# VHH binders against o75319, part 52

Target 1, 181 residues: o75319
Amino acid sequence: GNHIPERWKDYLPVGQRMPGTRFIAFKVPLQKSFEKKLAPEECFSPLDLFNKIREQNEELGLIIDLTYTQRYYKPEDLPETVPYLKIFTVGHQVPDDETIFKFKHAVNGFLKENKDNDKLIGVHCTHGLNRTGYLICRYLIDVEGVRPDDAIELFNRCRGHCLERQNYIEDLQNGPIRKNW
Short names: E, the ipSAE of ESMFold2; O, the ipSAE of OpenDDE; V2, 0.75 times the mean of E and O plus 0.25 times the DockQ between their complexes.

## First folded at step 3 (VHH)

Design s4 (framework vhh_4orz_3; at its last look DockQ between E and O 0.10; V2 from the best seeds 0.00; counts 0 for: pae E 12.6 > 2, placed apart)
Fold by OpenDDE, second read of step 4:
Structure s4 (fold): chain B 181 residues (1-181), chain A 121 residues (1-121)
Amino acid sequence: as target 1 above (181 residues)
Amino acid sequence: EVQLVESGGGLVQAGGSLRLFCAASGRTFSSYAMAWLRQAPGKRREWVALITSGGKTDYADSVKDRFTISRDNAKNTVSLQMNSLKPEDTAIYFCAAKPGWTYFSTHYDYWGQGTQVTVSS
């Protein structure tokens, strides 16, 4: 249905670009049908997403949707110029190796194809925090060689909210490196 | 702000070894990726080696298997062990720092003054 996700209102709609990366995290935008259940200032639609990104003087080049549902918005709600990738990712669990690989592959593909611009990879789950943060950090750690604590700190700072799930944090800090290809 | 100071340069015979050091100021050293670059007379500055904040290393093809980059976060230092040196390795070697998460970036925020390495034939 069109119920607002739990605690969705508690999170900033859009984070900041992660310095030194092409990542930006945001909470899931909600299609128009959800607006009737929200105060005007709480509304965050796909259109609002792009407006907010523009306000940051940035441009989205790719959206990776990690939600495990399709009820929040449709790809058709996005500009045709921005590719949309769905990676169904179960909540509360550390993403499996296949999910991690899919994410890495998508990011690497984007970077390869977008060397001539500075467009961002927008990543979101429901809240744009835990699944989103894990996969971004997992990429930074496994592919970019970033120290786990630095990756986590960077994400938290830029998202404006801290990763909440201990299993995610523990896996990032002490878990094995996953395949990059 | 990070200050970088190179040391360990000098004259060495071909086939010899040399170890360069770079000392970084500040408490945020562990958050930076560190690199060595070099510039030979009349040539463009070229990338030599990189070590990320997490310790991942990468090398230019010209120095691969001969040079080893390492870091000591406790001492805020990065080093370059250079083995099997060649006259072609003669250059000013620079230490450079990237903000923690720019593995693939070609831009560095901080530079040392450089240390001269001369390899005689």
Scores: ipSAE 0.121, ipTM 0.580, lowest interface PAE 1.9, mean pLDDT 92
Fold by ESMFold2-Fast, scan of step 3:
Structure s4 (fold): chain B 181 residues (1-181), chain A 121 residues (1-121)
Amino acid sequence: as target 1 above (181 residues)
Amino acid sequence: EVQLVESGGGLVQAGGSLRLFCAASGRTFSSYAMAWLRQAPGKRREWVALITSGGKTDYADSVKDRFTISRDNAKNTVSLQMNSLKPEDTAIYFCAAKPGWTYFSTHYDYWGQGTQVTVSS
């Protein structure tokens, strides 16, 4: 159905690019069929996403969709020039090692192929907060050697909302480093 | 391997301006992200500014709107224009390089020796 996700309106559509990184986080865009349930200023379609990114003088080079559903928008709703990657993640649970490694592999591959441009990796789940923030912070901690508290603070500041799930925060602060190749 | 040499440091009065330069040699400069970091007496190194291979810039909050980083790929140089200098900006300034860009941090593959900047009150 065309039910708007719970609390979706409570979150800013798109954050700021995280300084020193290629990451930008946002909440799930909603295709036009959802607009009947939204005031004009609440609309955030795939087109609105790209307009807001351009308003920041940024450009998307990859979208990583962490939702466990396809009901909010279709890949076909995105410009053909922007790669789309689906990594199915369930809410509430800390992503497993396979999911973490898929995310790291996608990010590393994008960075290797985009050395000569400044295109961003856009990451979203439903609210662009918990799963999104976890995987971005996990990448910064495990791959870039960022202190957990610094990664979390950077994400929170740039997203404009703080990570809410205590199990995610606990894993980032005290959990093991997940090795990558 | 990249070799980095900084220049342009010196003594300046508060409110003044200074321009630092970093010359790179050894390999293809244009594919590297370039950064400036500084270390004040008795403190750890802190990141100041970064410019990506594509020309995007990032700044630490403490220097935003006062400092401007730029690069010249034809000359293999990166520069830091420092305006409205404060005594708190007194530090040794280091040029650093890494492939692409990932995170503002002290994790860089190549470092210069540094150039001293002293801001008098």
Scores: ipSAE 0.186, ipTM 0.573, lowest interface PAE 4.0, mean pLDDT 87
Fold by ESMFold2, look of step 5:
Structure s4 (fold): chain B 181 residues (1-181), chain A 121 residues (1-121)
Amino acid sequence: as target 1 above (181 residues)
Amino acid sequence: EVQLVESGGGLVQAGGSLRLFCAASGRTFSSYAMAWLRQAPGKRREWVALITSGGKTDYADSVKDRFTISRDNAKNTVSLQMNSLKPEDTAIYFCAAKPGWTYFSTHYDYWGQGTQVTVSS
């Protein structure tokens, strides 16, 4: 069946917009079939995601799904006006250069196409924390020239949870700047 | 190219208010995100506030709830209302413009020359 991802209930559904950026992070929304295993207050569906974003007076213009599986929800559960992009990202290891490049390319394309509006890029993995935080911070460091500690602090505060994986944190703080091409 | 000219700086006592203005020349002003940055003596330049072309605003934690950024695209101006000023707000304030990106970057397309704000105790 439809097993709830481990520890998924322990994380806030949606973070806050990261000031000075177009990013907002959240945990994976779960389609209706998962709700049989959830108390009403634990539910976080694609519809719930968009309601919570609207409650923040924000609007999503792109969703980047970093999960390595396709079972949590279907793109047709999303409003037709919001583009969806899946970037398969293996957990537990620092994402490879190909994955980082795909993420940078998607963000840069969005920013160019959306320079005249205020829409946000929503990014999620399973928990919206480690892979999500790594790639957002990697973008800010490599493309925008943000200091690693500032990027990590901003992500942690806005997500409402601190990055957990030390190899990700070490790579962001002390690892090489990745090429943007 | 775009030129940015700041005004409205001066000397004010702690707890007082000032309003800074940035006048821009250029056909593409409305397409840029506009920011205020500041540099205190002997310190690195820091980001203060940003306003997008659509009017969304972001602020540094140190000025949140005290400063308000606004823009008038018809007049090509950006302003910064600074309330409850503190001595640590003393700095040269710069207006800067960048195409709709984040404002953590040190790579701004256009800069003003700055206007001095001095807050006395």
Scores: ipSAE 0.000, ipTM 0.275, lowest interface PAE 12.6, mean pLDDT 86
ESMFold2 (binder alone), look of step 5: mean pLDDT 83; pTM 0.842
OpenDDE, look of step 5: ipSAE 0.023; ipTM 0.382

Design s40 (framework vhh_etentamig_d1)
Fold by OpenDDE, second read of step 4:
Structure s40 (fold): chain B 181 residues (1-181), chain A 122 residues (1-122)
Amino acid sequence: as target 1 above (181 residues)
Amino acid sequence: EVQLLESGGGLVQPGGSLRLSCAASGFTFSNYAMSWVRQAPGKGPEWVSGISGSGRSTYYADSVKGRFTISRDNSKNTLYLQMNSLRAEDTAVYYCAKYRPYYSTKYEFDYRGQGTLVTVSS
């Protein structure tokens, strides 16, 4: 249905580009049917997403949707020029190896195809925080060799909110590195 | 200048053990994940093992899992590979490899040592 996700309004709609990376995190945009349940200033649609990205003088090259539902918006709500990838990711638990691999593969594919530009990989879950942060950090740690605490700090700073799930943080800090191929 | 220098290779019998070392310099060692890769004669490079900057996270290729152990001493800027239960198919030149710098968007190692030869033969 059109139920607003819990605490969705508490989070900044769009973070900042993570310096040195192509990542930007945001909360899930909501299609027009949700607007009637929101104050005008609370609305965050797919269109709003692109407007806000543009305001940062950035451009999205890919959207990775980590939500475990399709009720929030339709790929058709996005510009045709921006690829959309759905990776169904269960909340509250550390993503499985397959999910992690899918994410890494998508990112690597994007980077190979977009060497000639500076377009961003937009990643979101419901709040654009925990699942989003975990997978971005997991990529930075496993693939780019970033120290876990540095990755987490960078994400938190750029998203404007800190990772909340202790199991995610613990896995990033102390868990095994996942296979990249 | 980034430098990686592998050592500890040699001739060993099947079932034997060997410990490789990699001395790193020219960068903040603890800030970077490291890997071991190997190349057997006539074959392409094969990823062997990896370790996070802090050393808390490790990972292994299926071919070496349970036999090899990667570790590091950040105070000594040294990477290790303990190889147990060695097999003939483990014969290769083993290389220490550095992950790319922080926040890089390239999916490749940016530095590799000259390697150390491990020969497993009866």
Scores: ipSAE 0.005, ipTM 0.276, lowest interface PAE 10.7, mean pLDDT 89
Fold by ESMFold2-Fast, scan of step 3:
Structure s40 (fold): chain B 181 residues (1-181), chain A 122 residues (1-122)
Amino acid sequence: as target 1 above (181 residues)
Amino acid sequence: EVQLLESGGGLVQPGGSLRLSCAASGFTFSNYAMSWVRQAPGKGPEWVSGISGSGRSTYYADSVKGRFTISRDNSKNTLYLQMNSLRAEDTAVYYCAKYRPYYSTKYEFDYRGQGTLVTVSS
């Protein structure tokens, strides 16, 4: 249906680039069929996403969609020049090792193919917060060797909202590194 | 087979400088965060500095901030530690390590070499 995700309006549409990384986080864009339920200033379509990224003098090179649904927008609503990757993740639970591996593989592949440019990896779930923040921080900790508290602080500051799920925060701070395979 | 070979240690006077190197092999170096860990005589290991796989993020223990600089050259599979303003308490064997977290702690390190001895003494 055309129902706006719960609490979607409570979150800023798009954060800032995380300095020292290629990541930018945002909430799920909503296709035109949702606009009848939104005030003009609340609209955040795929087109609005790209306009807001451009306003920050940034360019998207990849979108990773972590939602467990395809009802909010279609890949066809994105520019043909921007790759789109779907990784179905269930909210609430810490993502499993297979999901973490898929995310790491996608990021590593993008960075390898984009050594000579500064294009960003855009990551979103429904709110662009818990699943999004977890996987970005997990990548920074496991692959980039960032201290967990520093990764979380960097994400929170750049997203403009703090990670909310205590089980995600606990796993990032005290959980094992997931092996690449 | 992961191999890490440290070099560059020696005897220096307080206030002096040294540059340590670590030659890495047996893994895709640029995909892994690397760290320097030291062990002073009679003490347990102490994490000193860390660097991301890309080299864009660097981290330092409070005891060495502003004095040590970690860097890497991914084209040469080599990790470096530039140590300035050395103090007697920096005396230790320095090990090159690959990050690995541990369940009941935030970090665990894999040692693969003999380390390199740094002695700061007048």
Scores: ipSAE 0.000, ipTM 0.116, lowest interface PAE 17.6, mean pLDDT 84

Design s41 (framework vhh_etentamig_d1)
Fold by ESMFold2-Fast, scan of step 3:
Structure s41 (fold): chain B 181 residues (1-181), chain A 122 residues (1-122)
Amino acid sequence: as target 1 above (181 residues)
Amino acid sequence: EVQLLESGGGLVQPGGSLRLSCAASGFTFSRYAMSWVRQAPGKGPEWVSGISGSGRSTYYADSVKGRFTISRDNSKNTLYLQMNSLRAEDTAVYYCAKDRPYYSTKYEFDYRGQGTLVTVSS
């Protein structure tokens, strides 16, 4: 359906690249059929995403879509040259170990294959905040050894919005490191 | 020149309280995580507590959790440690420590001050 996600308009479309990493976070792009319900300045299509990334002098090399739906846009709406990975996640729940492992594997694989360029890993859920921020911070903590509060602060500052879900924040700060393969 | 100047130590009875301060200069205070580290007579250094650059996240050693509170005032470049329910085992020289840049991959201290002595004794 053509209903705009709840609170979607409240969030900045695209954050800034997280310095020292290859991550950039954004809210879900909405295909052209949603634009009838949006003012011109509210539109954020897949094309708009790539334009905004280019305006920051950055280039996407991978998109990881964490939404539990294909309703908002199709992979076919993205440039053929940019890999797309779907990891189905439900909102409100801390992602399970299988989901965390899939995310880490995808990021590690991208970085290994892209040593000779500076292309970014774009990550989004519906708002590009809670599930997105959790998985990016989880990667930084578990794989790169970043302190939990430093990872969260870096994500919040670069996304332009703070992680909202206390259970996600609590897991990042005090939960176990996930070492599963 | 990085400088850290601790104060507020002294003699206190078991169950008492003390508030330590650390005045920092020579670096952009709000960009660095800060810690309190203590060293008891005849023992190695023990990390006590840490605080993020923004002050929003705090961490404590199990030995002090629930008794000590770390805080900072970035407008004054000052770090604090409120110590409650003090025990004889808390007797140590307490050092203010500047951590590495605030998404550090190592638990390392760039610099420590001269320390302030806390003695918990009847």
Scores: ipSAE 0.000, ipTM 0.114, lowest interface PAE 15.6, mean pLDDT 85
Fold by OpenDDE, second read of step 4:
Structure s41 (fold): chain B 181 residues (1-181), chain A 122 residues (1-122)
Amino acid sequence: as target 1 above (181 residues)
Amino acid sequence: EVQLLESGGGLVQPGGSLRLSCAASGFTFSRYAMSWVRQAPGKGPEWVSGISGSGRSTYYADSVKGRFTISRDNSKNTLYLQMNSLRAEDTAVYYCAKDRPYYSTKYEFDYRGQGTLVTVSS
């Protein structure tokens, strides 16, 4: 259906680039069919996403979609020049090792292929907060060697919203290591 | 090329002590935190201990706190793990691992040695 996700309007549509990284987080853009249920100022389409990114003088090089549905927008709604990767990620629970690995692999692949530019990895779930924040932080911690609290703080600051799920935070701070290969 | 070579493993009785060593090469040793990780038979890997590049900060899993001591000699590019009061549950292959410049108990490592077997048995 075309119902607006719960609390979707409460979150900033697009965060800021995370300094020192290639990550930017945003909430899920919604295709045109959702616009009927939104005020004009609340609308956030795939096109709007790219416009907002440009306003920040940034460019997306990859979109990682962590939502567990395909109802929000179609890959065809995105420019052909920007690769789209779907990683079905269940909400509210800590992503499994396979999901974490897929995310890390995608990011590493992107970085390897995009050494000659400064394009961003756009990551989103529904709200672009909890699943998104967890996986970005998990990457920063496991791969980039960032302290858990620093990663969380950086993400929260740049996203403009704080991670909300205690199980995610706890796992980032005190959970087991995850495989990078 | 990064190389890590563990040694010092063996058979020891419960309550005994053992000292592991890890010889590192192929990178500026002092610039990186290092960790010990172990894997028991039939179990997944477990982070054991970590130490900052300078050696000023050390970290331990709850399971080994008070019994194990991690240290390093940067002049020799060597990582150590002093294991005291060993228990049967400490039986595992122990690996040294190269960490990131910033240390966390959650880090995984890009490089790991071949491991050395520690068996604690009466």
Scores: ipSAE 0.006, ipTM 0.274, lowest interface PAE 11.3, mean pLDDT 91

Design s42 (framework vhh_etentamig_d1)
Fold by ESMFold2-Fast, scan of step 3:
Structure s42 (fold): chain B 181 residues (1-181), chain A 122 residues (1-122)
Amino acid sequence: as target 1 above (181 residues)
Amino acid sequence: EVQLLESGGGLVQPGGSLRLSCAASGFTFSNYAMSWVRQAPGKGPEWVSGISGSGRSTYYADSVKGRFTISRDNSKNTLYLQMNSLRAEDTAVYYCAKGRPYYSTKWEFDYRGQGTLVTVSS
C-alpha cells in the first residue's frame, strides 16, 4: 500500500549533523505517490531530503536505509552520485550482532574512502529515531569510545527527538561492547 | 525580495577582534542555513563559516577554527561572525551568503550588498 507510516508526521524530517561525527539522521523520505495524502508543508521526498541537507551547508556521501521495506522510495529516486546501502531491520527489537557489524563495516569503509572530504553518512529507519539512534550510538560507544549517556544525549539533541524504546536505551547503557577483532 | 546587508567591518590591529553582522529580509530566515564567505585582495572567494537554520550546528574552515564563532538570532533575522585573534591573512571583504537547495540547475549564491571590508594591519 500507499499508506503513510504510523506517526511519521510526528517527527522532524531531518536532524542536524552530530558534531564531531559524520552522522546525520532523518525519517524515511516518501516518493511522489504519497504526496497526494500530505499537505505541502508535510511533504518529505528524496528531493526534499537533499534540499534540507544542502540548506544546512552539508553534503551526503552515503545513505544507509534501515527499513524492512522498499515501498517508501526507490534507490533510483536518489542522485546517482550518492551510494545507497540497505540493511534490513525490524522495529521494536534491538538489532542483532550481524546487523551491528554490517553497520560498523559500512561506516568504517565510508570513512576510509572519504578521508579527503567532509561528506555525511545519512541514516534512517521509518522515523529516524529508534533503530537509527541505536546503531549510530552503538557505533560511537563501541568504535569511538563515547560514554553511553553522552552518545544518547548527542543523538537526542541533534535529531530533535529522544530515543523512545527502553530496550534500546538499556542495551546502549548496560549492554556489552561489540568490537570487531 | 531577498536582501542581505553586511556591517561591522573596519581596520583592526593583529590580535584584535571584530564582530560582523548580516541583516536578512525577504525570506523565512530560520529555514535556511547561512554562511560567511570572504575574498582577499587578488584571490578567489573562500568559504569561512556556516550555521544551520536552527543555529545548533556550526561549521568552520580550518584557517579560522578556534578563532571565529558564527551565531544567529532568528528572532532578529540577523547572522553574526565573532572574529578573535585576527591575522593579516584575514584581510578580506566578508560576504553574508544564503544557502541554496542541493538539487538546483542554477549555480548562483545569494550575495547581497558590497560586503564589509575587514583590514588587519598595524
Scores: ipSAE 0.000, ipTM 0.118, lowest interface PAE 17.8, mean pLDDT 84

Design s43 (framework vhh_etentamig_d1)
Fold by OpenDDE, second read of step 4:
Structure s43 (fold): chain B 181 residues (1-181), chain A 122 residues (1-122)
Amino acid sequence: as target 1 above (181 residues)
Amino acid sequence: EVQLLESGGGLVQPGGSLRLSCAASGFTFSNYAMSWVRQAPGKGPEWVSGISGSGRSTYYADSVKGRFTISRDNSKNTLYLQMNSLRAEDTAVYYCAKGRPYYDTKYSFDYRGQGTLVTVSS
């Protein structure tokens, strides 16, 4: 259906680029069919996403969609020039090793292919916070060797919201490193 | 050639303490995370603890959290494991391993030493 996700309106639509990385997090954009249920200022479409990114003088090079549904928008709603990757990620639980691996692989592939530019990896789940934050931080910790608290702090600051799920935070801080390749 | 040499194992009573050491050579020690893993008789390998290259980040298995402390001296190319409040179930061969600071037991390490035996018994 076209019901607005719970608490979706409570989150900033787009975060800031994470300094030292190519990541930017945002909440899920909603296709036009959702607009009738939103005030004009609450609307956040795929088009709005790109406009907001442009306003930050940035450019998206990849979108990783972590939602576990396809009802929010269609890949066809995105510019053809921006690759779209769907990684179905179950909410509220720590992503499994396969999901983490898929995410890492996608990011590494992007970085390898985009060494000659500064395009961003846009990552979102429903709110662009918990699943999104976990996987970004997991990457920074596992692949880049970032201290867990630093990764979490960086993400929270740039997203404008803090990770909320304790199981995610605990896993990032004290959980095992996952397979990188 | 990567070499890892564990030492410090021995017999200790329950509740006792032991400090393991691992001398590393053949690579830039400070650039790599290190781990301790153990294998009890008749059981598979178990990840115990990990530490980042700089030593700023440490990780522990739930089974040893609060009792064990991992540390390193990069100037000496040495990894340590302080084990306190030892239990019978801690009895195992302990291995020093080169790699990520905290690895799931389903994954193997690239390099590990010959191990040092820790026996906890009354």
Scores: ipSAE 0.013, ipTM 0.285, lowest interface PAE 8.8, mean pLDDT 90
Fold by ESMFold2-Fast, scan of step 3:
Structure s43 (fold): chain B 181 residues (1-181), chain A 122 residues (1-122)
Amino acid sequence: as target 1 above (181 residues)
Amino acid sequence: EVQLLESGGGLVQPGGSLRLSCAASGFTFSNYAMSWVRQAPGKGPEWVSGISGSGRSTYYADSVKGRFTISRDNSKNTLYLQMNSLRAEDTAVYYCAKGRPYYDTKYSFDYRGQGTLVTVSS
């Protein structure tokens, strides 16, 4: 049931804003019920997420949740002022075109609505690494014309952890651009 | 801890060739793009060349394109720069750097190497 995700403790809770973008990546926050299984220094609740982002002098304007579950926290655990979007994304396989399109649409919509502020798009999966890094990099490559290796390096540097899944890396480097018509 | 150790620099005549090497440790080498950056005496750093983690994609500054070739051997955690048709203006300390230029910053590199001096003179 209420188990800590595998290897969740191995990852830095929140990365840094990716310079030149509105993206910040983090691992899944865990609601209060998980705290009995964590040492105080291991806790990373929705409240902890917002505190860590404020410590970086940043502000979240949108959270995109890529996990295939809702067991870790609920949207109501977030401030009412921060929009929440769920895109159910299975791990291990490269996200399909429909998932890529939904992600791009959400990001483009946020950027149009938030031209007059500096608020960030927070993106997470379970570890804030593979699905998260893939979709952010895919957006930068396909929409913003960033070179694949530059996108991957920027993500790895700012997240503080490298993309681990070779199939994701290979798709980003050598796969087709998804124009999502 | 990221460790980068450059070697292969030296004195060479104009028109000559040198091969630089960089031994990398402390990170998963194949997961990172790598670059060569140089700094001439009394000048700021100049990005020279970059290579993708896989080695499939290579990039060059206009000043070195057609003369320099970047390569890597991921089985040996080693980055290379083959420098041909060397000119006096190529005289610089050459640094191995983890990463590449990216979207919003012209020279955003993590310099961990000590550098290797290349002097081109008759």
Scores: ipSAE 0.000, ipTM 0.130, lowest interface PAE 16.1, mean pLDDT 85

Design s44 (framework vhh_etentamig_d1)
Fold by ESMFold2-Fast, scan of step 3:
Structure s44 (fold): chain B 181 residues (1-181), chain A 122 residues (1-122)
Amino acid sequence: as target 1 above (181 residues)
Amino acid sequence: EVQLLESGGGLVQPGGSLRLSCAASGFTFSNYAMSWVRQAPGKGPEWVSGISGSGRSTYYADSVKGRFTISRDNSKNTLYLQMNSLRAEDTAVYYCAKGRLYYSTKYEFDYRGQGTLVTVSS
């Protein structure tokens, strides 16, 4: 359907690049068919996403889509030069180890292939907050050795919204490190 | 323009202590991990220690664990290395290195300073 996701309008479209990393988080872009239900200033299409990132003098090199649906936009709505990866992630649950492994593998592969540039990894779920923030923070903690509270603070500050799901925060702070290779 | 200026090196006897400083400018200091890298005469560079952007995560090479302490003062844009129980094998030029990332890595540096010489000799 054409219905706007619950509370989607309550969140900033795009955060800022997480300084010293290649991550940028945003809420799900909505294809043009949704724009009839939005005021002009509320529109956030795939085109709007790329325009807002360019406004920050940044460039996307990969999009990781964590939503459990394909109804909001199609990969074909993105520029041909930007790879798109779908990782189906159920909301409300802490992502399982297979999902965490897929995310880490994609990030590590991108970083290895993009050593000669400063292109960003764009990550989104529906609101660009809970699943998105969890997986980015999990990567920073497990792969890069960042302290959980530092990772969470950095994400919250750059996204402009704080992680909301207590089970996600609890897992990041006190859960085991996942040694996915 | 990124600038890193090391100081505090000198001649010290075995068992002695030195504190190195690195004054940083030209970037938002707290957004980047910082490291100390050393190079002894006739050897390649050795990563010594790293610290995350916030200062909460610290990392050490096995050769210096328990003897060296890395710290930073983000309000002063300054990185420190407290070196205790110095050995002849610690003799090297010590470089301050800016990481590319908020979290510390052993390999991703985009700038280093000119270095400060530490000589441990009786």
Scores: ipSAE 0.006, ipTM 0.284, lowest interface PAE 9.7, mean pLDDT 88

